# Ledger of designs, part 9: VHH binders against R-phycoerythrin subunit beta (cpeB)

Target 1, 175 residues: R-phycoerythrin subunit beta (cpeB), of Prochlorococcus marinus subsp. pastoris (q7v2z3)
Amino acid sequence: MTVSKSNQILSNDRDLENISNKNIEDIKEFINTANSRLDAIDSITNNSHAIAADAVTAMICENQDSVNTKISLDTTNKMSVCLRDGEIILRIVSYLLISDDESVLSKNCLKDLKNTYLALGVPLKNAIRVFELMRDATISDLKSTVNSMKGEKEFLSDLISNTEFQFERIINLLR

## First folded at step 1 (VHH)

Design e16 (framework vhh_8ghr_2)
Fold by ESMFold2-Fast, scan of step 1:
Structure e16 (fold): chain B 175 residues (1-175), chain A 121 residues (1-121)
Amino acid sequence: as target 1 above (175 residues)
Amino acid sequence: EVQLVESGGGLVQPGGSLRLSCAASGFTFSYSDYIGWVRRAPGKGEELVARIYSSSGSTSYADSVKGRFTISADISKNTAYLQMNSLRVEDTAVYYCARDFIYGEYTLDYWGQGTLVTVSS
């Protein structure tokens, strides 16, 4: 859907004869980075289970080592919902990184995520922490899979910022 | 909650100055962000008046404000600013802070309620 982004720039009801050379160069750069974007998205989707599972495990370990708040085995079992939902969130983030289509955030199951977790007895603070850890792991994964050599350093920085924003937007549904 | 909070608007006489602030809440600006100020006057469309690319410090301004307005960002304070000098009656508008996280010199997302700037005698 990089083509969709380029079409959005071209379809701004702009007179094509009045498009600046910088707009055209931005479109060219966007197209030229398409393979790197797809590689990054592919990495997220291929590693989604590991990212989600590691985040849940890390959150549990943090809580068990904490002197202030320890998590019970019953609560740990309820946190298994975050594993499945984490994988779904990673797919949603991947979709948002390609399409910029925010309508997915307004779907009933995602829009009412907080109330669903409350009804299931999932501690919101723990769910938020899992998704924060998933964000951090995803960013680390992106750094390892995107070639930062040559002209890709700025692209990687922009991709990381976008990934942080999409996760923050989703995590805020639980706040 | 993810939002941008604008402040610093008010009533000022022509030729006066104001400094607008934009604080991010529920997320943090990064050096890769494009940060802009968009205004909307009653009965008119939206106008992007100033933009900064945080990583390079590169700025751009609308012709209507060039030489009078200065945009800046302090990522460490999670705040952006618009210094407005030599204000004119036509600068009267609601000013919104906007962020673009990837691509888009002309596609900014904004989540603030805006701050009203009124320039009148």
Scores: ipSAE 0.000, ipTM 0.090, lowest interface PAE 21.3, mean pLDDT 70

Design f01 (framework vhh_7b18_3)
Fold by ESMFold2-Fast, scan of step 1:
Structure f01 (fold): chain B 175 residues (1-175), chain A 118 residues (1-118)
Amino acid sequence: as target 1 above (175 residues)
Amino acid sequence: QVQLVETGGGLVQPGGSLRLSCAASGFTFSSYDMGWARQVPGKGLEWVSYISSGGSTEYQDSVKGRFTISRDNAKSTVYLQMNSLKPEDTAVYYCARDLWYGESFDYWGQGTQVTVSS
């Protein structure tokens, strides 16, 4: 959606040749909005490993039994799968935030993820909890960005809502 | 297709011993942590012992020094050696597979009755 609007504006040579004060202001507003969206996406991308790692760690801490304190090799392998997939999902969410193309997170893709977890013996409830924590952490990061920004609050509110929607799709299809 | 079958339960006198066995099938046994839990009349379900895929063991305080958990990966079997049995050890004993760091027991056996009385 944002890329499509940019292409329409910048590729229309006739509008650029016959530019009016209104056209200049429209282009300027679009560029400012696009820059804010890209900055938010860069933040998610730069923090993707930390967000995924913190979510996996938090899920383990929530489910930790005081009796079982030793980490097995099988547990380590399950942790690495959740971390890997978490980073991939954050990259996909980042793509979805700049595009209306929801086909990247199709039902088939999410069913394949679910089937992979079942085949590897990863409990779906633990995977769901990791994604819930990633959703919350990503939204928290975006809200922090909103609080530090002047004039772009409406755009960031939409970005936060879209982020929540995409994670809800993942969580609901794994349920 | 995942199956856990417990055997070795029965009637034993106080101070006696029993060895429970749990035969596993339908999954790669050596990759999973395994545990034993029991349903004690009047107390409910309680965890008894745990053995990791790497061989580390843990025990409920009331059975420490009396019970020993072990596994035989070649036979896909987990064992619970119960010594110095007490009347309060009377329970249905369940074998369970652990999927995630002792926090996600996803398959349970049908249970085997252990009765400690004269």
Scores: ipSAE 0.000, ipTM 0.099, lowest interface PAE 18.5, mean pLDDT 70

Design f02 (framework vhh_7b18_3)
Fold by ESMFold2-Fast, scan of step 1:
Structure f02 (fold): chain B 175 residues (1-175), chain A 117 residues (1-117)
Amino acid sequence: as target 1 above (175 residues)
Amino acid sequence: QVQLVETGGGLVQPGGSLRLSCAASGFTFSDYAMGWARQVPGKGLEWVSYITSGGDTEYQDSVKGRFTISRDNAKSTVYLQMNSLKPEDTAVYYCAKEYFLYGSDYWGQGTQVTVSS
C-alpha cells in the first residue's frame, strides 16, 4: 500500500483520544474513494477485450486511408500480437492502479518488449499507436463511469493522471 | 540449453477433444511462466493461454470455457486441454517459455491440430 492521506494523519498523531471527527471523516472518504476506484477498474477489466480490439481496428483504419502507408496482410496478421498483449496490459494497468506495486514492470518479459516485437516483425509505430488508442479509450471509459458519481472530480482527475502515467511507462518500452 | 517438445496434436472431428503436452528441459521449470500460441493457416501467430509460476491462468476470449491450461512442475510439463474443438481451431500449436505479453524467449517445434470431418 502507498502512504495514504489517512495513514499520514495517523502517523503524525500520537494520541488516538485526540483524533478529531474531521480526521475520522477523512479516513472514511479514503475508503469510499478506494471502493469507487475498484468499481472503475472493474469496468476496465470487463471491457478489456473491446478496448484492445477497437484500438487495433482503429489503427488499421487510420492506415487504410493512406495509399503510401497501407498495412500489408502479413503486417495486419502480426498485429494480432497487439490484441493479445493489449488485454494483458489492461489487466496490468488495472493491477497497478489498485496496488501501486511497480515490481510487475521489472519482469524480464516487459524489459525486452521492444526487442521481442522487432524479432516478431511487429511494426513498432503500429504497436505504439495501438497502445495510445487503448490509453485514450480507457480514459474515456473512466470518465464515462466515474463522472456519473457526484463529488468525485478530484478522484477522477487523479485516476486519469495515474492511468496516463502507467500507459506512458509501458509505451516508452517500445520507444 | 532450453528445449521444449510438444506432443498430442492430430486430426479430430468438430466437437471433439485433444490434450497437448509440452515437455521442458534445460531450466528450472517451476520458476517460469509457460504458455501456448498457435499459427492459423492464412493468419499470423495468436496467443492461446498462459500459466504463471504461481498457477494463475489467462485465456484468449475465443477459447475461454473450452480450453484449460495446467502444469506439472514435478514432470516439467505444461498441458493444454482442448474441448469442443471447432474448425477455426485448426493450427500449429507452439509451447513457449516465459510466454507473457509480447511473446516468448523460447519456442518449441510445434504440433499440428486439424479439426475436420
Scores: ipSAE 0.000, ipTM 0.117, lowest interface PAE 13.5, mean pLDDT 71

Design f03 (framework vhh_7b18_3)
Fold by ESMFold2-Fast, scan of step 1:
Structure f03 (fold): chain B 175 residues (1-175), chain A 118 residues (1-118)
Amino acid sequence: as target 1 above (175 residues)
Amino acid sequence: QVQLVETGGGLVQPGGSLRLSCAASGFTFSNYWMGWARQVPGKGLEWVSYISTGGSTEYQDSVKGRFTISRDNAKSTVYLQMNSLKPEDTAVYYCATDYELWGTYDYWGQGTQVTVSS
């Protein structure tokens, strides 16, 4: 189950009383923030496959010499691992954007991602580039789906910063 | 049991067009990358094109702009539309999938012969 940071406010009697005794503006802001977060997650989740696939393809295109050699089939096959892992990473980032539960990073074997990729023969430089492209595409997607006209500019800025931070943490595992 | 069946090869004049089809069975087609490779007489095997599960494509430089790869997940079929064919495109074309093991194509089709000559 996904647990949001905001849900913690309702976890005990004192916090519930504080929410209950707040004015209508505070309640509306809480609901609007939750709706914007859900819209962002829905967008990323619905586009996760395309984002990951497009990032892998773009990285391969950037390394045309490698993919156009007689051994390019082997290289492309090895990069298919990055496609699967990219989709998993997008799901994890999506989860982290609506939850402060960082245990998912350790429980999904991400802490040993570098050694796993080395063992599988995945070029680390290529994997890092794929994740950078996924980060950029995800940020672009968030900018297009979050409605700043409803006074969500601060929320969008925070969401983008958090997305950059989560991707940076994962990419740094490969350094 | 994984099976790939290529069709659509033939003899065509330079500048002509052919459409290759590869019918796949025995695996969940929509979950795997598909591609085309060709065996040029006397030159060896070379990659032609790939299509991801999401539809993103990549082409060998010599065919870019002339060939188009596509897939139909409902029919478990991958296609290669070949336009502006050149004599150097003469080869046996193979359908390939990354089904199962990482780093290797375990399953290849039987191939279909494409001959470009006057």
Scores: ipSAE 0.000, ipTM 0.096, lowest interface PAE 18.1, mean pLDDT 69

Design f04 (framework vhh_7b18_3)
Fold by ESMFold2-Fast, scan of step 1:
Structure f04 (fold): chain B 175 residues (1-175), chain A 118 residues (1-118)
Amino acid sequence: as target 1 above (175 residues)
Amino acid sequence: QVQLVETGGGLVQPGGSLRLSCAASGFTVSSNYMGWARQVPGKGLEWVSYIYSGGSTEYQDSVKGRFTISRDNAKSTVYLQMNSLKPEDTAVYYCARGFYDYLWEDYWGQGTQVTVSS
């Protein structure tokens, strides 16, 4: 469009409006990024059962040698323990992604987890594999959720790194 | 009753393509781990690909880049798109679900035969 140059008289007012709009946009971007982070974390919490179940199933399938092999009740009982604990741990990890309070998943808590698995006869190598698969599934869920969202991609790197760190703590203490 | 029905197998020439379908009933595909495994007559079971409830996928190295697993949650169907088929891909292909509820021990379909003729 062609417009009269008389509007140049208002250039200072337009600059102030542009500065104000930029500051408002920065605030909106901050809120949108915070919302995206919360949505990504909420995805883990809401999908915790599916993520844990996927990991347990993948571990079993990696160890299966025939389509005719039936899973025993003893095996299903031990797997239900890993599934339950996996869901709880995913919820705790979700909390830790928005909180700096690592006391909810302390070294003593993780040692108690290992001792419980040993007492229940849960093979530690299988538990370790389940948590490795849960880590991978959680990271994949985060990438999928964030890729569909608006906002700074930098926070995804932080979420992934923190997720890896928390699962590494669990895996290393089970070893 | 949980059921898995595989279709889409058949005879193809090396370098050809096939798409396998696994129709699931009695459960929601998006709520379960789903995968594909294959068995060559007289040999053990070989895991091919799986898809997690969240949509993440994994592939055995021998099929990576040639096979693609996908699903249609609305249709409760899982697919295996097989490209650049090799004689070594000849096998019975089985669809598997996760045993999410711990009530069922059988989580395999009946299988579909894929034959890659040389």
Scores: ipSAE 0.040, ipTM 0.446, lowest interface PAE 6.4, mean pLDDT 73

Design f05 (framework vhh_7b18_3)
Fold by ESMFold2-Fast, scan of step 1:
Structure f05 (fold): chain B 175 residues (1-175), chain A 119 residues (1-119)
Amino acid sequence: as target 1 above (175 residues)
Amino acid sequence: QVQLVETGGGLVQPGGSLRLSCAASGFTFSSYAMGWARQVPGKGLEWVSYIDSGGSTEYQDSVKGRFTISRDNAKSTVYLQMNSLKPEDTAVYYCARYSDWLEYGFDYWGQGTQVTVSS
């Protein structure tokens, strides 16, 4: 709730027009909070390919005991699609962390993603596992990026909770 | 060897019903998600329905409420019960196995069974 309220303030141009009557420390806190969020989001965006690739690789390693014994060129191409989708989801999650605009991950868009995976023959349990691993990697990246200072520790906790919430929306729809 | 064998296709009048069966062999059937897809004349391959190892199901919007997918793990068989059939449902129906990530996508398909909805 507090994170959503802060995001509304940061995304509202009208709030900036009313800044003149605030004290200097309030202004500094607002700017510093915005910079910290942007740094965290930039880190996720810049690392999106590595996060998605590592998650897919880890999921494959977990499934090494499967009875499937053949790998085709078509399979390789389908895995590339999953990597691309993972990167797109990370960028969308990054946007949601700053804007709190849930319209880009509407229920219809997520349902279309699920239906696309089903049509392509993507095993939903493995797709869910990839998103779980991406969630964990994203949280680790956030902890590495945000400095632990008096105000930043609470901010990091809120940012992690919001990241978990956004990934759970995706995971729950795929279930 | 993995095999999927479809039966139950045929000619049916609009509003009629058909039950498709897919007998699977050569793998641990209960561990795999299964699905149905159809090749409609003049269109590409369309996904129809999904059932996972736990029995959770999903359907293409155009068949919801009319088609029901089910499985019998003891018989290694997946079924598609098709009710209130429309001319638009005319297609070759394929049973398919969902792969693990090592063989991402559908890794095995049946031979297909023709369903024709016409007067």
Scores: ipSAE 0.102, ipTM 0.613, lowest interface PAE 5.3, mean pLDDT 73

Design f06 (framework vhh_7b18_3)
Fold by ESMFold2-Fast, scan of step 1:
Structure f06 (fold): chain B 175 residues (1-175), chain A 119 residues (1-119)
Amino acid sequence: as target 1 above (175 residues)
Amino acid sequence: QVQLVETGGGLVQPGGSLRLSCAASGFTFDDYAMGWARQVPGKGLEWVSYISYGGSTEYQDSVKGRFTISRDNAKSTVYLQMNSLKPEDTAVYYCAKDIYYLSGEFDYWGQGTQVTVSS
């Protein structure tokens, strides 16, 4: 239920005009941190299909590692829903990492996700696992795209915490 | 640009059958769930049936076993086969496009087609 410190900083960009020339290094550092956050989020958005597809594949592979189970066409079709929803969820999470506007969740009808999946016959256990894997992959992607700069460890920690929070909120809709 | 055009309504006697068709255009049909709802005289809009982009189906209890929803992605068309029709099935039937692949919420509706079950 915590909003990231970096998210609050981005909301105050308008105040930059009032900073003096003697503080130019502080201004550059602030802008560089904001740009790194945008670059990291842009990476998630651009990789949304790969992250979602890899998560679905990994979930299927996990289910086959312990038992020799034949995957049906019907199961494959049902899991394609998680692929498409996963891409949308990643874009929503990306938006929430930039802004505090939670109304996007209501407008995208995510609050009814569990009932929708039940109606479509999507196995909730498999959908939950896919989104857990997407969360982990997204955090991994964030770690690989964050540029080295002053305060980078605090920035990365806040970004990871916010990403974890948003995914847990969405996953809990299925529990 | 999104259009849904229903056809196949009409007058039928109790126990009869009708097949409704909905021709969709202006969006990537294969990516969206589709549904049918009806406006029953004396009631509001009532959900009838739902089909996911993957072909999974759901039905309102009162029509289960009598109605069958299906889709033809090559023709961008969704169908409702209605068998063993009852006077209570008399309504204007609307084709609907889901706002997502699976949300169960609809953003576009057709013009409606009248189904009357009476002798």
Scores: ipSAE 0.000, ipTM 0.117, lowest interface PAE 14.9, mean pLDDT 71

Design f07 (framework vhh_7b18_3)
Fold by ESMFold2-Fast, scan of step 1:
Order: C-alpha cells, then structure tokens, then sequence
Structure f07 (fold): chain B 175 residues (1-175), chain A 119 residues (1-119)
C-alpha cells in the first residue's frame, strides 16, 4: 500500500502547519518582491544586446566633433568585441543583483580585463565610457520596468543603488 | 599639461627618406593611441597614420607601403618612417594623441614640423 507516501504527506503538512494570516501576508510580500526582482533581471537580460549596442553607439557619437580629424577603423571587429563584452557584463551584473556572489569578479577573466583590452588595442577610456553608458541605460530600463510593476519605491531605490555599485566595481577593473 | 613635440622634418629629394619623432608628456602614453596628420596651405587636414595603444597600425591609402608608424612606450615617443618620398608628400606634419573607440579622432596636437620634397 501507500504507507510511505501517507507518512510523507503527513510530514509535509506538519512542516506547514503553523501558517497564520500574518505569515501568509509576509510570504505574499516576499514572493511579490522576488517576482519583481526576477522581472527586472529578465528585462535586463532580454534587452542586453540593445543596451550594449546603444551604449557603443552613444560613445561613438560623443567622439564626433567637427573640430577634430575623424578616421574610420575596421569598426566591425572592434564593435563586436565591445558588444560581446557588454552583454557579458550585463549578465554578470544580473547575476550579482540576484545572488550577491562576489567571487565572479575574481574569476571569469575579469581581473585581467584591462590587460586584455590593451593587447587587443581597445582604448580603456572608451571601454570605460561604454560601461558608464550601459550603467545609465540599465538604470533607465529598471526605472521604466519597475514603475510598470507593483513594486515599492524602496525596492526600486535599492535595486538602482546595487546596479550602480556592481557597474562601478567592474569599471574599476579598467582603471 | 599635455605636450607633443615633433622633430625630424626637413628638405629631402624625391625618392628620399625622413624619420619624424614625436615626444609626448603630461599623460600615460602607453594607454593612448597616437597618430600623424598633414596639411598643405590651402588644403584640408589629411590623416596619415595611427598606432593604437596595443600596437595595431593603419595607413592612408596614399602612403601605404611607403610610411611606417611605430612607438616606444619607454621613451613616450611615436615615430613616422617616411620612405620613397614624393613631391605630393610636402606638408606640415602634426603629431596627435588619438581618442578612439571605433571612430578615431584626435584631441591634442603638436606644433607641426615641415617636410619639403623637392629637387
């Protein structure tokens, strides 16, 4: 018969026995906060290519000045590297926002990012600027996305502060 | 204060060679690209060559195969070796610090050095 299954059901019921209306409300709030955080992370990951591409484009536009001589490089190779790295950075930031696992910054080749960029001929000044613009775009995306959710202003403020902090840590690797 | 000082200009016969040098100061030289541009009075400024912080080089089509750009980070100096010079290469040559991403531009310029190619 199902004696073992019956005992498992009774054990599970016992573990969940002391749930009051107050505890149910607290659980609902926790779930709603977690869902809002996941929705914000989903927005960042779903829009990561656009965020990175827009940041690269904005940096290039900032470099356009009528008083300077302009030279076109093979932009395809340079742009693809920064788009790839930008998307990776956005994924890392997303991971840090949900897990707060700082060990990723000392792994995944991030600690050698500056030397890698120097070896590839990627200008650190402009890579830093791209990441600053990605930070700004991500924060703008979070503001629009979370404002459309049933999230608290405190939640949004904390998420923005954490996003700024994670981007600054990564940008500091290039300084 | 960023300073760029060019040397090595002069008079040379067609087919001759000159080497331009640019001594840089006031910034972390190894972290910036460097370039050369030239101007003939009454003409627009024409880019000649650049070298990235990582050592990658690019040349204007009219100088490819004749000019070579190089750098010495220990001396904070960029060089332009000019071979097989033509009368059309007569210009004031300017050293410049390169601001780059995927569209290279120059933010600081030297005073320029005159190169004259004539018999």
Amino acid sequence: as target 1 above (175 residues)
Amino acid sequence: QVQLVETGGGLVQPGGSLRLSCAASGFTFSEYGMGWARQVPGKGLEWVSYITSGGSTEYQDSVKGRFTISRDNAKSTVYLQMNSLKPEDTAVYYCARLEYGWDYSFDYWGQGTQVTVSS
Scores: ipSAE 0.000, ipTM 0.111, lowest interface PAE 15.3, mean pLDDT 71

Design f08 (framework vhh_7b18_3)
Fold by ESMFold2-Fast, scan of step 1:
Structure f08 (fold): chain B 175 residues (1-175), chain A 119 residues (1-119)
Amino acid sequence: as target 1 above (175 residues)
Amino acid sequence: QVQLVETGGGLVQPGGSLRLSCAASGFTFSSYEMGWARQVPGKGLEWVSYISRGGSTEYQDSVKGRFTISRDNAKSTVYLQMNSLKPEDTAVYYCAREWDTLYYGHDYWGQGTQVTVSS
């Protein structure tokens, strides 16, 4: 909607001839909001490995009653695949937040993810929990990166809602 | 204390059948998903099958059509019916509770039961 509003202001010949100080302020808000969005996306992208790794670790810690160091090599390899996929998904979500292009995370790609996890023996409940934790960590990172200034409150709300929606698509397909 | 006890393993010829049983105690069996995993000699753990609380089942591709997982909540037991056994199915088979996944190790796994498929 913000990009559409800005384009309407710039494409209307009558508005271009008679731009008010209020319309100029709206354009400034759009530019400032775009910079804040880019900063938020850059933060998520730079932290993608840490967010994914911390989510995997937290899931293990939440569900383990005792520390067992006798984990098989095969199990370690499966954890590595889950970590890699989490990091890739987080980068895709970052792209979706800036582009609004949902085709990158298609229904076929998400269905293939579930089938791949089943074939590799990755427990779906554990994968779901990792993605829930990644969602929560990403939202927390967004809140810490974006300040509550004029125009940024609505932007933050939209960004959080979009993040929740994208992760819910992934989580629901794994169910 | 969670305890899982596997039985039913043994030596069988290729094309034969075995039925594995896992007797569970120390938790409300009907509230948990159950599964089977196997340790192939010289390799890591491989997931074989799982059954949900509602009875939905999933299988590893190499055992689809040959193995059937089932549960009896009244007996707190999960079963693995293995048909058309192949030499590649030779492994120690472990019963697992939903939180005793490939990530957590042995706290919720049984002692295992040996299945050997040879001529």
Scores: ipSAE 0.000, ipTM 0.100, lowest interface PAE 18.2, mean pLDDT 70

Design f09 (framework vhh_7b18_3)
Fold by ESMFold2-Fast, scan of step 1:
Structure f09 (fold): chain B 175 residues (1-175), chain A 119 residues (1-119)
Amino acid sequence: as target 1 above (175 residues)
Amino acid sequence: QVQLVETGGGLVQPGGSLRLSCAASGFTFSYYAMGWARQVPGKGLEWVSYISSGGTTEYQDSVKGRFTISRDNAKSTVYLQMNSLKPEDTAVYYCARDSLFYEWGQDYWGQGTQVTVSS
C-alpha cells in the first residue's frame, strides 16, 4: 500500500508547485511578522524605564488616594526595588516574546524572586500590583507602536495575548 | 495556611487602657509589615496604625500619642497598646499582614476583636 501512496503523491506536479509557492509565502510571512515583532520589542526596551517608573508611581498613588490607606517610608523605599527589577523584567518579557525560551525563568534571580522579596521585606501584594500595571502599560505601548498593514489586527491580538501570558508567568512567581 | 488571631479586646471605662495582641502563623512574620484597622459603627473601616518589617511606625492622627504599635518577631506577634481610651475608640479591631487597607477582605485579615469604651 505504501508504494501506491508514494506514486499518487509524486504524480501530482501541480500540487508540488502549489506546495512550493505556499512554503515561500509562509517564509515571507514569518520574516514580516519577525520584523514587526522586533519593532514592537525595541519600543518596549527603549521605554522600559518609563514603563517601570510609571507603574511604581501609579501603585503608590492608588494607595495614597484612600482616606484609610497610608504607605510607610520604609515600604516606599522597599518598593524602589520593584523599579530596578521592573526594567529587568521588561527586558525578560521582550526576550520571551522573541525566543519563547522558558529557561530564563529558571535562573536564580527569577526562580527565587518571591523569597528574595520576602527577605527584603517587599510586600508581595504591592509587587504584584506594580507588575500588573507594567503589563497594562506594555500592552498600551504595543497598541501604539504596531504599524498599520494587512493582517495587523490578527498579529496585534496574538502579540497582546503572548504578552499577557509572559507577564502572568512572571507574576505567578510571586504568588 | 496563613492565620492571624486577635486577643485582648473587651469592655473598658473612658480613660482606661487595653493591649491587643495578634498571633501570626503560616508565614515568615519578620519579613512582613503589620497593621491595625478598626470598623467604627456608621463610619466604616479606618486605618489605625502600621509597623514595617524594619520597625518603622505610623499612626492615624486621632490615636497618635495614645496608641503604640509594636512587634515581637521571636513570638510572631504584633501588639497595639491603647491608652487614654475614649468612647469614640469603640470598634471591632482587625489585624492585617499587609500595610494596604484600600480593599476590605482582599488581604490576610484576622477575625477581629471587639473593644467597647463605656462607663
Scores: ipSAE 0.000, ipTM 0.099, lowest interface PAE 17.7, mean pLDDT 71

Design f10 (framework vhh_7b18_3)
Fold by ESMFold2-Fast, scan of step 1:
Formats: structure tokens, sequence, C-alpha cells
Structure f10 (fold): chain B 175 residues (1-175), chain A 119 residues (1-119)
């Protein structure tokens, strides 16, 4: 995959030094693509707290609009665990966007997340909603960051696809 | 102040073995799950193994049967015994303290120790 290939080259300065000087156009494109990916990842990591906090808040507000599904103050306080985990997951997802190594978010770790939420009395439907909102916010952040670099539509499509895939793994394992 | 110090890395040939150690301080070691993660060249950070306070262990599929995690609460140390090493195991290995039992997240990471598997 193009994402794995780009990430591998980005991880080692020596690889860049060994690239043939006869392919100047390819080198320029590679450097520009690498910078765009790094800028996108930097944006997500720098905004991770806001993305996670806004997602938790939005989920709580959505639930408060319905009398039958109102979230209690106690449950709201328990969602602080979801906020912390959300920030950490965003950081991990950011690294995964430069790497196709899915083992970083193992099924065992995600099962432990589900079991912890159940033990703390956190409704899984609320946790799932938070991660859906974080996915949407992350994709929005990627579009905003990459929009400054014209001609990056294929690259942006790859980042969006990978972001969707990583969050779908988390969401599916919480179900 | 929480501190984790990894040792035991080095250069080894394919099929060889290494034992990593992580000395912990600044917290009640016996109260926390401990684990190992690695940063493979060209890949992101990759979870390797964890050990619970009760001694239960889990491993990433690619290392099952080859790696063994263990802990010594009296010494506040966690270990990773790595056998039948492959070139794909080349990475910087990090010791991690978990937030709590059952929590997904790592709370603290060590400095890391380099493992290179090459002929």
Amino acid sequence: as target 1 above (175 residues)
Amino acid sequence: QVQLVETGGGLVQPGGSLRLSCAASGFIFSDYWMGWARQVPGKGLEWVSYITTGGSTEYQDSVKGRFTISRDNAKSTVYLQMNSLKPEDTAVYYCAKYLDEGYFSYDYWGQGTQVTVSS
C-alpha cells in the first residue's frame, strides 16, 4: 500500500539520501507528500484534547435533548475515562496514519477498554457515539490541514480512508 | 516521579535470544499492569505484551510462542524474554505502565532499548 510505503521511507533519513538524483520529480513529490502527512498528524496531535473533549460534550448534549435517554451527572463524571482514552486513541491513530501497523491497537487492548467501560458503568452506546464524533472531527481536521496544499486530493483520500478504518475497528470492538 | 529504565537490548543474529529488563520506581509496582511495546523502523508503535497484577499475560500474534513477559514485584521489575528472534523483531522496545487494570491506555513509557536482529 502507498501509505505503508510512504511511512517506511519517512522513518529513515538514510533512505532519502540513497534515492537516485536522476528522478528529481519523484523526489520533489515524495518530500511534499511527506511534509503534508506530517503537518496533518501534527494538527491532530495538537488538537487531540479539543477533539476528544468536544466529542464527549456533544454526545452528552445529544442525550440530554431526550427525556428517556438523559445522561445522569454520575454517568457524565464517568465519561472522564472516555475523554482520557479518546486523547490517547487520537495520538495512536495519528501514528497509525503514517503506519499501516494495525497491531498497535490489538483486539485484546480494545476488549480491555470495553470491559473497563462495562465495569465502570459507562454505557457502551455513549462511548461508541463519542468515537463516531471523534472520527468525524478528525476527518474535518485533516480536510482543513490538507486544503492548504493544492493537488493533494489522492493523499487526502488515503488519510480519510485510514482514519475511518481505525475508528471503525474501535467502534466495532465496543459493540 | 515515575521512572522506567529499560536494559538488555543489543545486536543478535536471527534465531538468537535476548532478555529485556525494565526497572520501575516512583509508584507501587504491584498495583499496576505492565507491558512492552516496540517501534519498528518503517512502522508505528506496536503493542507487544502485557502482564496483569495477577500474573495473567497476553501477546501480539506475531510473537506468541517466542516471547515471554514476566514480573518480579519484590524488585519492581518487568522482563521480556525474546527467543527465536527474526529480522522483523528489530525495533526500539519500550516498557509501559498501564493506567489501571483493564484500561487500554499506557500511563508512562520508558526511554527504550534498541534490539537489532541482523546477520
Scores: ipSAE 0.000, ipTM 0.103, lowest interface PAE 16.3, mean pLDDT 70

Design f11 (framework vhh_7b18_3)
Fold by ESMFold2-Fast, scan of step 1:
Structure f11 (fold): chain B 175 residues (1-175), chain A 118 residues (1-118)
Amino acid sequence: as target 1 above (175 residues)
Amino acid sequence: QVQLVETGGGLVQPGGSLRLSCAASGFTFSRYAMGWARQVPGKGLEWVSYISSGGKTEYQDSVKGRFTISRDNAKSTVYLQMNSLKPEDTAVYYCARWLYSGYTFDYWGQGTQVTVSS
């Protein structure tokens, strides 16, 4: 492992020379841009509880004005499960945005989410709506965080598109 | 130790306005979401409005555009400004602390009566 690592380092001498020849301002800007991306994603994980809680609240509100879709307090209590799972989903999405490592999606707890919700009496349409609202809130948070920084439109567009894709993959587990 | 005290209820004519206040004590107010719920005669308890610790607000559809929830963390107080009141808004209004971990209200005030009639 040590020998292979040493060989790999030596093969990149040209890249190291190129980095060393950059002026200090260009290097600082490159590092700051990478840090800004990480800070934006970190904001999601730090605000995951509020994002999930606000999404559950919004879903309940949407359903209170219609006689046919009005949610009871009993159903509201059952939706508390979506709050804890929502926080986990936000952490998974954040991990996927950084690593693109899909192995976390194969875990049994997430794979069987639909059947677990059915067994607990959680209405799937309401759970789907909560996670759609979490997606929307996360995208809004990313736009606000990145727009407060001087950044490229391409960076923001890519981040939003990837966030939508990861949420839809997870929401489809309930459909 | 946790106390929520509502004031500002009363009798008002249709189209009128009232401001409800809820003074909180016994906990770190700024860290909790707060809300208002009402009990309408002949109906169950229904949620009215909510304000998160971060200031995000949500409203029941029937009160959107008419009611405004706000908070003053320095005074540990949450408010409900009610405009364009309708007879259907007649209810006992309760201030409540929202517990994120359970997504339920864990502490309630005593309630304040709001009557909208001519």
Scores: ipSAE 0.000, ipTM 0.122, lowest interface PAE 17.3, mean pLDDT 72

